# VHH binders against Type II restriction enzyme BgcI specificity subunit S.BcgI (bcgIB), part 4

Target 1, 341 residues: Type II restriction enzyme BgcI specificity subunit S.BcgI (bcgIB), of Heyndrickxia coagulans (Weizmannia coagulans) (q07606)
Amino acid sequence: MNNLIKYSTFLISDLFDVVIGKTIDGNKAQRNENGTPYITRKATRNGFEFMIDGEKEKLYSGKLPVITIGNETSKPFVQEFHFFTGTKVNICIPKLDLNRNHLLYITTMIENATKMFSYSYTINSTRLKSLKILLPIKGEEPDWDYMNTYISKILSNMEKNFDVQQNDGVSDLRSLKDLSWSQFKMDEIFSINSGVRLTKADMKPGNIPFIGATDSNNGITEFTSSTNASFDGNVLGVNYNGSVVENFYHPYKAVFSDDVKRLKLKNYPNNKHVLLFMKVVILQQKVKYAYGYKFNATRMKEQIILLPTKADGTPDYEFMEQYMMRMENKVVGRTTEKEAD
Below, E stands for the ipSAE of ESMFold2; O stands for the ipSAE of OpenDDE; V2 stands for 0.75 times the mean of E and O plus 0.25 times the DockQ between their complexes.

## First folded at step 1 (VHH)

Design b42 (framework vhh_nb_b201; at its last look DockQ between E and O 0.01; V2 from the best seeds 0.00; counts 0 for: pae E 19.4 > 2, grease 24.5 > 24.2, placed apart)
Fold by ESMFold2, look of step 2:
Structure b42 (fold): chain B 341 residues (1-341), chain A 127 residues (1-127)
Amino acid sequence: as target 1 above (341 residues)
Amino acid sequence: QVQLQESGGGLVQAGGSLRLSCAASGFTFSDYAMGWYRQAPGKEREFVATITSGGYTYYADSVKGRFTISRDNAKNTVYLQMNSLKPEDTAVYYCAKDTSGEYLWDYLSGTEYFDYWGQGTQVTVSS
């Protein structure tokens, strides 16, 4: 009865047919804002250059969605519409019927795999086919439901905490692999405050969210007008019972069940981006506290997490903030690109 | 049961100094951020300073460099050292428990994030 999430490596060629797109020369691409997307090797804007008219024989008109990844830049993007390609654009066509969320998860793992090698790692079709990526498994097969749920929850949580506008002010572009990392006790990083019992019998109807130990609905189980000493906001709520280790960021004021701990940063202003970084780091511990085990206050305080550090050995909160702002921009940009003008 | 009691206010000449104290009880003081707010006659309450449980400090632009917030977790007390006082600093100063704000605009917008306030202490700076 071990609810551990296990991982294994998979070859890209085992999951995808990898082909090079049929090149339309950028100098000969006829721009037409009502035409078809022109996807190039560029590492930004989902690989999108502009809309074009092109020869039908060069259109990628096959199965969707797919991943595009340019040689040399090694930036993978999910494409949900048919497109033309520029020079040296790989098209990864899933062998299975995979959805957008599956491919978004896989693009993250491709990016991680390329970052784990030397600086200036160059990819081509041959190297891409032999690239191994780390995926969660169920038995010996990829756990597609886990990947879909994981991405779906990330996107849902970001939209609840983000005013569908890209973050400005991103200036730190360092990769996670280029950082120093150290171990910290959660007690060193957070003030950890218990919720307060409020039974359903004692609740009065109202508009204040009541946070319980669930894995859905951002932790909200009731709405009430009743308050107690747990009334708090701008915190990370971490489950003590129920869906243990699950955690949600609460920018709004809420009342918290005694099954949920409220976490605030000790040594940095409470910041949604830093707390969202921390959410991911804390969730890495979920495997240890699977079904039947408690993540009580003592265990939570003593739990070790790994964080990036500055040269003086203290946590690099500004990097964590910048990194999450950058990641949200990437996700929001892909979402907004699907919308009509 | 949360109790916040401010002290140390009074009348002072411009350019003078005062030190405000806030004694707290009824909660685990070391787990919470604490703040100071002020309300001038005829004006809305405004942010002055905050200090996190770990000692990180945050100031309104109007007081930065002149005021210093600090805490003593052993005494369950938060302090506001006010130097180079100006007549514009005249207000009732309130101690507050907990803050939800993360960015400067939240602290300067007049949005209240604190649920527990003291009764206040009057600071009057004469010219």
Scores: ipSAE 0.000, ipTM 0.169, lowest interface PAE 19.4, mean pLDDT 76
Fold by OpenDDE, look of step 2:
Structure b42 (fold): chain B 341 residues (1-341), chain A 127 residues (1-127)
Amino acid sequence: as target 1 above (341 residues)
Amino acid sequence: QVQLQESGGGLVQAGGSLRLSCAASGFTFSDYAMGWYRQAPGKEREFVATITSGGYTYYADSVKGRFTISRDNAKNTVYLQMNSLKPEDTAVYYCAKDTSGEYLWDYLSGTEYFDYWGQGTQVTVSS
């Protein structure tokens, strides 16, 4: 997109009706895999906790899609299904007929606007309503087409490289508890390479994803034709600045910001499933760095992670792969079942 | 609705044997790990044994070699064969179902492994 996009400020209350969800106590909720999604104030998994049976009167069954935001986490998520909510969850209902892509774009802008919020300064409904976000404009109105196209492009590029296929050949049925877990340093497991600094001013428009230290859009912040020594693919990009510890798997070729480290397996072929396993493992360390402990390159290398191990003490990469394949199949299966209902 | 019903408990002399059964319903039994826990009076509930959906078994050290967990998926039943029983084994024994979705992030976050429990069956071992 070669044209300078103009941005303007919009109030959340101008774009959304903000309501507080009817609270279900998760501790008392009956879990049911065939139930209804229970969305909480979690900062992960799109706010999803588990499937539950709940009282119909507490179900959000209104307009879809919507954005949910936990008060403490301030993390916005797009919800495309009816759901139950936990405590302190805001539901942002679009005043206009917005689609998923629009809301995804808006969630990114909300996250940018809420960086100042912390556990000590929560985004309650009042503050949320008064929150100002930047959106691209056409004239005086949000440029909805731009936002839609922007997100579509990102998703399309991702989908081309992310084959959500049913993985045939699952043979390992061990559970996570069936395994021995051992501690490993990240530099023992990964080759860690730096991104390269590339400023916006130096970027030429193109179709190559640029991976920045963001926590959204699979790390993609720009598209460029400019390449450098960081040009890489089939790699896990881990942020050590910005949204620290956040990480994304990139099956496609991309250029990486100097704020992102490129991780590849040292002793096992890089593949989608193992790296996705590692993604989750690494994300568990996020809490450690959330409270002022800086996640620099040195610390990243020395960071201890827990991995399943074989009898010989080496990481069980085969299990990781098989496990993620199983998980993928389960997710796909559940999605198909839900669509059928 | 998930239901777990234990049976087979009772009074037995030290050195004796009991076989506990847990009948499960309300979920795809073969897809979930099952487990046994026990709680003695005045003590916390403790792990006894688990069997995964794949048939792998794990035991507490205190019962290794004496207890055997098994499952019959056709009957939606998990069993606990208890041999060489000791007075220390006296407790209420509970059947447990693994959580839905063995998600890695739940495991790593310390989420409880089991989400449903039976009412329990009393096992008393006399000296």
Scores: ipSAE 0.125, ipTM 0.556, lowest interface PAE 2.1, mean pLDDT 85
Fold by ESMFold2-Fast, scan of step 1:
Structure b42 (fold): chain B 341 residues (1-341), chain A 127 residues (1-127)
Amino acid sequence: as target 1 above (341 residues)
Amino acid sequence: QVQLQESGGGLVQAGGSLRLSCAASGFTFSDYAMGWYRQAPGKEREFVATITSGGYTYYADSVKGRFTISRDNAKNTVYLQMNSLKPEDTAVYYCAKDTSGEYLWDYLSGTEYFDYWGQGTQVTVSS
């Protein structure tokens, strides 16, 4: 079927007034469980650190909802309550009366424009104001009704929220430079299963996410009631056609395009943190498969990846899991410091 | 543009303590991991301790339990508290801006980081 949805590029500064929150340093924050939310640059828990008491002059008490984004994490969150801010938190205040679903769509577009786990990409107010995002249009303006409906449908179809909680139990504090790395073929590490062709014309509307070979919206291109042998969850979906090598972790069940491979760990409990580590490792292959060199099933199985290894020569999955947990915790700026002994 | 200035070195008896400071300027201090390295006479430069932008600390096995690295982002300063000093700790101590091993994408992509080093501060532990 034909889609007549048009898209255009908008600057964040066209849609939002971008300000830096009036900072309360975490060392000077007075914790009070009955206080006001304290929003920091952390990439988990909606940016929420704890409840505090603070000076009225430092409270963000303006228009709601808004988007907050920490400078170094670049992770956007929608805030529906007034809050205090920690160091280097940007507040994007909509110029129009936008609801939570509009802002959630915008956060997805911002996430698609930012790279996490890369030091070189930080989002300060200047960079954020000049950030371009791609939005559906009606006439020459953003199609807010489309965005609202799209997000409403996503939320209704996803019963589990993404884990936004800070991880506990981090004890492996090794740096990536302290590790031994070895070569592994992807088929030694992953069970690799193909998606199954399902055309738009054959899709019936429904509540199941359809994962296409795109780099946007966590791979979700449609919602359908049609299922086939690709119906799966708790997988890393890796594009081998389209936006090749781009990949997303899918905790929910979805139907996968024949342009997407579904990966699960063979020799370690299949979990979010290890798969997010693998996401970055696999993305290193992106330059190799640019411009016509396709990441087909044979190439994917034989693809060499570098992984941290234990003394016995097997992948250090425990480190991968701990590293990702630690990175999520580190983003908070304030963590429970723990030495191994 | 980056400036790192170490201080706090000196002569101390075995079992004594020293606190090293490194004042940083020319970059957004809170965004970077900061490390301490040392070079003893006749040896290559070795890792001592690192503190990440998120406050996580890592230590060489030889200094664990004796040295503590900390930072004060308001002062753009990183510290090394050295307790129970041994003659083997005698070295020039260098402060470094270090992004190595912090971000998985940058590490795996082989992105070159210019780790800036201070001039160093001499620590001498007698007897």
Scores: ipSAE 0.180, ipTM 0.456, lowest interface PAE 3.6, mean pLDDT 78
ESMFold2 (binder alone), look of step 2: mean pLDDT 81; pTM 0.834

Design b44 (framework vhh_nb_b201)
Fold by ESMFold2-Fast, scan of step 1:
Structure b44 (fold): chain B 341 residues (1-341), chain A 122 residues (1-122)
Amino acid sequence: as target 1 above (341 residues)
Amino acid sequence: QVQLQESGGGLVQAGGSLRLSCAASGFTFSSYAMGWYRQAPGKEREFVATISSGGSTYYADSVKGRFTISRDNAKNTVYLQMNSLKPEDTAVYYCARGLEDYEWLPDYFDYWGQGTQVTVSS
């Protein structure tokens, strides 16, 4: 009667060949926009630094997709292209023919297994090979179909949280760039609630997503049956620590780390389209910060965001909703496109 | 120093074809969505086409089936092949860079080129 999903631990070395990339030091990297991706141990932008020219013997030109993990950051990324590596980058090459969704599931489990955001924890090829990750099983083997379906369903649920039947609901055709924008503090717009600490030792395996302060896998770092006061859904999860400003809309119920704030609209019905618009607006602050601008993330309640504004000085929530509905209609149109070549 | 430079515009007769190019520099081209917009005199800028970092394309209904967007990551160039041109296609055409995380939002672009004039005679 109870079709509970069973889990078992697997060594990374049982599932992957782990090698260290043939290093090109940053000081020796010849930048070329027409070159090949240069993957470093950085914890952001998929490990990607810039395009370079390099010797073919130092190029990773093997099987794709693969996972890369920097020693000091311990953050795994899926690579779908050939690349050069900076210092201390591990490459995990699947022993089986695994797709992007399989590897995204695995990266979540690796983050789970390595998630000590302390300076004292580093991963090297030896520790990585001996790392145990928790995976769903079918018989005695990893349940690859379950992993693929789970990630596909999470990604699909994020897309399906749009109302794909809404072509007739769009009446506001104003362009984003032609609007009046005003500054608002986040606490004027959102109720802001902290996630609640749930340690790995207190987590039991299960199917509830655990949301951490990461910029990958929709913030999902673990799957658990353990819950606490952070158990919530239909929220925008915004990273307060870690990958600051990264944020994800969670239409499903999840448990949230104390490094993630859960946002809901104060003065407008809490709806997916407006929250997805807010995702884009909040993420714009990260882009500005990346260009060398000072970003103050110490007090999220006092953080300034720019929003489309009505003549009465209030946020134009109806525009935000209509704009996202219009974007959804464009996505639906794209899926029906024929003979584009 | 992000730069986008359009080329390939000109004068053509209705029913003719043009290929626009946009040469990009100062950023990792392959990691960004790219788009084309156009603006006729006295009118608002309108969306034409976008291509994601992964190669997915989307077109405005007015150009669908007539225009094709493509990219060459080795040359840091995005193209717009324009076929069956109409007088209504007369505009300055702008190349734009989309942020990787915003590739699903064609109207969200952070850098724009100077534009290239396309004139279609009746």
Scores: ipSAE 0.000, ipTM 0.116, lowest interface PAE 18.4, mean pLDDT 74

Design b46 (framework vhh_nb_b201)
Fold by ESMFold2-Fast, scan of step 1:
Order: C-alpha cells, then sequence, then structure tokens
Structure b46 (fold): chain B 341 residues (1-341), chain A 122 residues (1-122)
C-alpha cells in the first residue's frame, strides 16, 4: 500500500539526440495537400502548418515518434509522422525505443522545466541539451512503465469525458419510440460543400481514395495521387447524381467527385456515430429522388429531416451518438449491458 | 490580435461556489466552440467542459452536476459556474477556443487564455 515514488533529474541530452531540423523557409514552402507535414515553431496544432513538397535532404525521415520544440515558443510536441521543419525547430530523437505515451509525459516535464524561464525564455539546441527535467525513477533509470501507464490513464479519461470514441461507454439506452422528434433543414445541421470534377484522364495513380457517386465499395471508384479543392476527410459524402441520396462516412482523406456533396456537422463534434445516424435519416429521402428529381445543393440545403430533439428544441446529438454506438456493438458482437465485476 | 482573458478565480472553502468568466476578442466568437480546461502542478491539462457554437454542452465526469458552462455571444464571453467545490478542484483554469472540431479529440485548441488560479481549501 505504501508506494513511495522517487524522482530524479535528467538532462535532455542524456535521453535524446538533439538536432535542428533542416529549414524550409515558409515563404519558399511549396504547399501541396498530397505532400508531407510542415512543422514550425508555432505553439498550436502540434506545430503543424500545412502539407508541403520539399527536398528529400531536408525531410526528417528518421526514428519515430520524436519531440519537436520551437526556439521562441519553447512548446514541445510529439510527432508520429515524418515531416519537414520551418525555421529554428529542434528535434529530440530518443536514444531508447520510446512510445507516444513516454514522449507525452516528457513534453509535460519540459513545459514544467521551462516555466522557470516563463518570461521571454528562448530555447536553442545548446540550452535544450542542458535542460534538466524531473522524471520518476526505478532504480537509477527513468520509470518508463510508470510514465506509460500514467499518460494512458489520462488519455483514456479525456476520451471518456466526451463519450465519443468509447463504444464501451454506452449509457443512454432509450429507444427511438421514447423520443420527441422535430423538423430541421439540412443546412441548419450541416455545412455542405461540393466535390470537384476530376476525370480519369487527369488522374495519376496513387493511394488516395477517389469518391464517385456509386453505391458500392464505400463510394471508392479509383485510387489517385491527384488532388483538388475537394480533398477532405471526416465527412459524410452524399451522392446527388448517379446513385442519388446514397451516402458514406469517410474517416480518411479522399478526393470527391463533383457528383458528391461533403457534409460536416455545424453544432456538434463531427464524429463517426452521429454521421452514421444521419446516413440512415438521409437515406429515408431516397424514394423522393428515385426518378428525375435531382438532390442538388439548393434542394439539399432546404431538405427537411426528422431528428430526435431535447426539451429545449435542439437536436439530441448525444442520443444519436449513443444509439449508433449500441448498433455498432450489436454488429461486432459486443454487449451494451455492463457485467458485474 | 486574438485574446482570451479569464477572471473570477480565487480562494474558496470546500462546498463553496465560484463563477469564472472568459472575455474573447480578435475572432468571430459565435463561430467557435469554447472550452474550459484545468491543470494542477505536474499534471496534464484536464478537460472540464465545452460549449459549441450552437449551445450544446459537454462535461467531464468529475464535474457533472456541479459545474455549468454557458456563453453570451453578444458579450463575446464564456462562463463556468462552479458549485460544491472540492479540494481536488484546485488548479489553474484555462479558457480555450476551437474552430475545427476535428482537433477536439486531440486536445489541441486554437487559442488558450493565460489561466486563472482556483484554490479550494479543506
Amino acid sequence: as target 1 above (341 residues)
Amino acid sequence: QVQLQESGGGLVQAGGSLRLSCAASGFTFSDYAMGWYRQAPGKEREFVATITSGGYTYYADSVKGRFTISRDNAKNTVYLQMNSLKPEDTAVYYCAALEDWSYMFTGEYDYWGQGTQVTVSS
């Protein structure tokens, strides 16, 4: 019961090889949505600015995951994909095989250490190498198992708090007949964006799914390296020509035909389960559009759908999410009932 | 320039109440989801509550039934009403703004305030 955790200080240089990324100046960066992540000294969005094309010699293509930290911001981030760097970005490459959770713990300790210099503190490779961080120890070495377990528990708790990614967190067992339903226009619920025409003659071979207006293979008709303004992900792709009203959830990045509309939720986290609920609701309109009646952008915006509604008159997105989690659990053979421990 | 300014923190006894405010400027407030996170020394930032641009609210299990998040789009302000405070609620509370919901599940918000200290004595 008495588990006394000991801590000791470690130099960053004892744990990491610290290098400065080979710089691509933002003014000269060639933006390409099919390219490679461009990581800058920015203190937000994991240091990510946009995707670029760059010279192979300037690509960080070494060991993953790593920590990046900008000179002026001193904000550390874990990178799990190979990347290009902007000006003055340090890369901390672990000397041991450390996972994402180990590095997330270390980023917290780096932030704690730099708080001593919160006013105008700048970090460069020399200062970073000399930075001391406080870590739990097992014997004389960092307690990597403790760090992994600690972060794993925190991340699990954070995800549970949204009840979005945890199918095991099903708690709303109401049936569809127990709900109030109200009318909503689709443009009240969704942002609606068109796909962009891309012919087979203009397509280069690659690994990016191309989504056409079909009812088979999740809408995927081709794989391409060619992109355009329709390149997008985490959307519900809804056909308005071809197999009209057929729709598919695309968690991955894809290129969308001009016969497909891309839908995202306006007032709720744009998540798989709510979009799959909406898939079923939209499919109920199929009989209306079966012959000669086009589901174009104007009609899609004005289309009335019936949704479960809370007492305040707003859509019950939590119910939609929970309901689809339950349906998914039934399909994969998982139970929604909690067993006694 | 974007700014988030928290206020309303302080020292309070267990069982007491505090109301935090966050005044926002430099962006179209009504288009953003607004959230509250907290951080105790040596811990990661912990999710507390969020309110979407449409007014939907989500809470951490540890604060459900005790805390209430709300917003006033006319004043560009988000609020956190904290009731039945416990010593374990002691932390720096941060206001955050998020435009793209795809980043919600990573905990990577677009803008963060400077934080306001809440200390709950036993």
Scores: ipSAE 0.000, ipTM 0.159, lowest interface PAE 18.1, mean pLDDT 75

Design b48 (framework vhh_nb_b201)
Fold by ESMFold2-Fast, scan of step 1:
Structure b48 (fold): chain B 341 residues (1-341), chain A 122 residues (1-122)
Amino acid sequence: as target 1 above (341 residues)
Amino acid sequence: QVQLQESGGGLVQAGGSLRLSCAASGFTFSSYAMGWYRQAPGKEREFVATISSGGSTYYADSVKGRFTISRDNAKNTVYLQMNSLKPEDTAVYYCAREWDLSFYEGTGMDVWGQGTQVTVSS
């Protein structure tokens, strides 16, 4: 916090046009992997459920980026692509030309404003339009340059501790249909280490992410200069308590709560693509727990996951890496599956 | 395009057996994991069993040792052999396919059958 910065309150309705998306019920959504993003009220994964086909009149095809926020979850997310919406999703369309960093700052201030009310506080369109957020000012207007610089600095400091391994050589074009799959216990695949408790009272302000057992913001709850034995990076952080099974890849160095387990591959180099493949595999187990499978937080080591395997019965890590690289390329439009070499 | 069709449900006495079948069409069956789930009246849907494309199996604690999941890739069919049935096993049983692991596919089972009723009398 800087005591020399002036702040003022602004209504969401002063900064945004707030509309409710034309809803497609999840039960009526037609899934298509080559379709358009379907955004719901969920508090995780940026509100994203899956890709769908839908009617033109229900598509949000307006100004980008925008903020989406679910009525009952009250979680704001920045959307950079056109999308369909599920039930009770508010779309906040900026009145000015604001970039992603401006909107990320605004989402933080929306969360701060909603946290000042009871934990039972919910946002509907009327409440959202009337919500006051605290913003830095320059004269009488929001200080957009300050907000952009603030978020840019945070993101830059997070990435400073990230060692990005560039690997753009795609040579394995096999689909999931071409593979054999086998069961593995998580402790056969991963070295599993606990986080270490660090209270907010003991945290000094800083630039190191603190990872809690949440399903929001990549698990990041605070930024600190305080470290302990959990200080680590290039890991998959898996929630052991709290939002169990939710997990995030942390390329940067971070401090981890004792409710989060840090996973590293035992028999393959830790690279982002293999760990992102593992993220999806681990998340598929959430359906089993959601349908009343008896889950104990201590069972993570014994948790069975299904992985593509080589003829010798070992995990096909090379396939996992190549597959995720191809999916990343498909997403960002760098090359199609057909054009990957 | 993708379809799952369950069959083999019915009424059985406690201690009896039933074999459920799930016929799959519209995809390369042999390449996907398949699962069974169940939902009793007034309860949430719960996991029963999963079988990988390679034949590895995983069971819920409540059915382990009594139920056996298997598959026949030549027939595009997954089976659930239910032995030593209990009144608590009474539910609608659903067949499901594992979700595609593409970057944008979410968590869970992405295709469900319509279900088949299993009733176990005391």
Scores: ipSAE 0.000, ipTM 0.163, lowest interface PAE 15.3, mean pLDDT 75

Design b5 (framework vhh_nb_b201)
Fold by ESMFold2-Fast, scan of step 1:
Structure b5 (fold): chain B 341 residues (1-341), chain A 123 residues (1-123)
Amino acid sequence: as target 1 above (341 residues)
Amino acid sequence: QVQLQESGGGLVQAGGSLRLSCAASGFTFSSYAMGWYRQAPGKEREFVATISSGGSTYYADSVKGRFTISRDNAKNTVYLQMNSLKPEDTAVYYCAKDEGLLYFGESDWFDPWGQGTQVTVSS
């Protein structure tokens, strides 16, 4: 059963709601290391300029992940964190619940569709909405499973001679197939700290994100100047009530609801790449529900997760970090690739 | 090609015991987690138990304390010891290789490669 893959064309507007980011002028942007990502029309570094303070009404706080694309550069990037935008940044918000792999596939198709345009070409929201991209189909709909599997296989199949950005400190080129996996309780891996109740009535207006137990808006429900013992950053926020196992990495400092657990690594330096690996691993628990598994959500500490394991039986944190760095390098290489001439 | 051959099912009375076996071939058995799933008539397939490459075990709440999963890497075999069987345990039992369902890797989960083995528990 070698069936040829069928393809069809789709308008960006069929798949995404396209909006223009609410602009913060670069000259008015105030740098803050504890702030929020500022995404510009840059063709490099995922569009990321620096961390800033900004008005909450100008923050993109909608569903994630999304695609951003600069008006004059036409370079699409997948954004997994909420952000402020500079001038002339389009935000493509998926109409369906699409994951990072789906959007990475879509960014490649957008690049293919826009590569014919010259230096003076401008891709505004009207032109972007009318852009046609070629996608694999299942029936009459995009084959999302194929796209997910395709990107997943590309990212995992790093051959011995694959060109990775070695100057970024990547030295481990093993695939997920090269690993032993073992089960660990979450409290063996993470320090788990509760958020602290803060009612809307007790919140004073401000610039600090408040993280609730929502599966929308990266958990951000309010912005406040009020703080309590939950004030924290560089954490994986995991919903304990409601949509259990939904989780978001928060690189900035925020105040966390008592319905959200804040996770940090116990036995490895707490870093973005390992926490993003853990995000994926925790989300994998949703697969067990598809087989009728009754997950008791009341005891997060006792939850079992599967992790790559060294011969001594400890988690292979070095692999997790290297693997995610390698995935990031692959994405950066794809989105920042220059034309041959 | 991955091949899994389940055996040991049959008819047993409530309170009885059965031991299921799954002989594996076509992959490096010692490097993978192995699991058991079941599907009862008119119900969705449900997770039963898993055992990691390192020997750590995890069970569904409905079978915890009654079932024991184990492996023999020298024989490329995973086992499910089922004690104190209930009529509710009646199902086809499937053995599966767990490759890990990750968004950034091989997207494969417990997917049965064989016909399974029928377990029927009478009252």
Scores: ipSAE 0.000, ipTM 0.130, lowest interface PAE 13.6, mean pLDDT 73

Design b7 (framework vhh_nb_b201)
Fold by ESMFold2-Fast, scan of step 1:
Structure b7 (fold): chain B 341 residues (1-341), chain A 122 residues (1-122)
Amino acid sequence: as target 1 above (341 residues)
Amino acid sequence: QVQLQESGGGLVQAGGSLRLSCAASGFTFSDYAMGWYRQAPGKEREFVATITSGGYTYYADSVKGRFTISRDNAKNTVYLQMNSLKPEDTAVYYCATDYGDYEWELLSFDYWGQGTQVTVSS
């Protein structure tokens, strides 16, 4: 009785332009660790096979994020990077400016729709365009705000359970000894934004975390209903005053003190595992700042950090992600590898 | 074959002290970071302290100022000096080592000992 959410059916073609990726046959794919993601019809690992070299004309270099769906598996994945495609991969390009959370909701609805068919069901571009999915509505249009909020809540709940669950999809088994490391300035890796001062007199009680420059309680010092230009989420909060270089990943929205810098990755999604790898790398600077150096915005931007690198000299973000997933699995007594293909 | 053997656990009253030892064999001890983790009943393993191959130390916030990690490379042994013990410190304590390439690496540990029980009574 108190559930007022209404639903309606939409065709995929109402919401997306559906195209077939310009195929590179797996037998002709030139594997290169320093290449571009090669997305196949696989039902695992986000459709990711390996990195390849390919002709620019066959690269999907359009709007991001998008959904990819293999013809034979019918498993949808959100892609946040440009990619090459293997045989029979559909690309669903949003007609509206939809974010990752919108697309994650849509992938769930696509899966629900395709699970009504037999195991051997094949989805091609014609069938995909005609696929009906059930979405929440506001008026006669999809309720994008509801979908965004729903997925944000699911992701925050997954964060709560993440450390007790096995991370599937680990395929990079390299040790730290197998890597090349290079120097990077923090401003090459991160966008760095200041928190904004919020005085005690202006701070009204509420439910929004206020993040101060402390090393306890994930940086949370107060809960407030007051907001300012620092209101942000999905960031690494790094203390540059108080408990200097201490830092915390904040998946939720919060208000940040002017003693805390908000960091986001420039060239990789703000993924919990990559940011937790960066947390440890930044903490390695603690000895330097214990000697009386202050960690202000200018020094933070110019700070050198060491990161695993690919042979092209760019950070190996995929390694960082895989390594942290693997370590988390080991800590909880679980060890996983990529499913045999 | 890496082997880690903890010792020094036991029953102690709140405010007391214990010194844990971990004897390592089967690898080049001086080249690797050593760490201590603990697991209380019904909880996941949590980080306690680490010491890098270069001798730098890092601690969990709950133990800072009370616990001290140290190593003796000549004896292939890592130690955890535990002072001002609290009932909340009651756990099985595990010694661990990693294959970190750099002196400052603190990500996680690949090899674990059998653990030693520490019980702190009020």
Scores: ipSAE 0.000, ipTM 0.102, lowest interface PAE 18.2, mean pLDDT 75

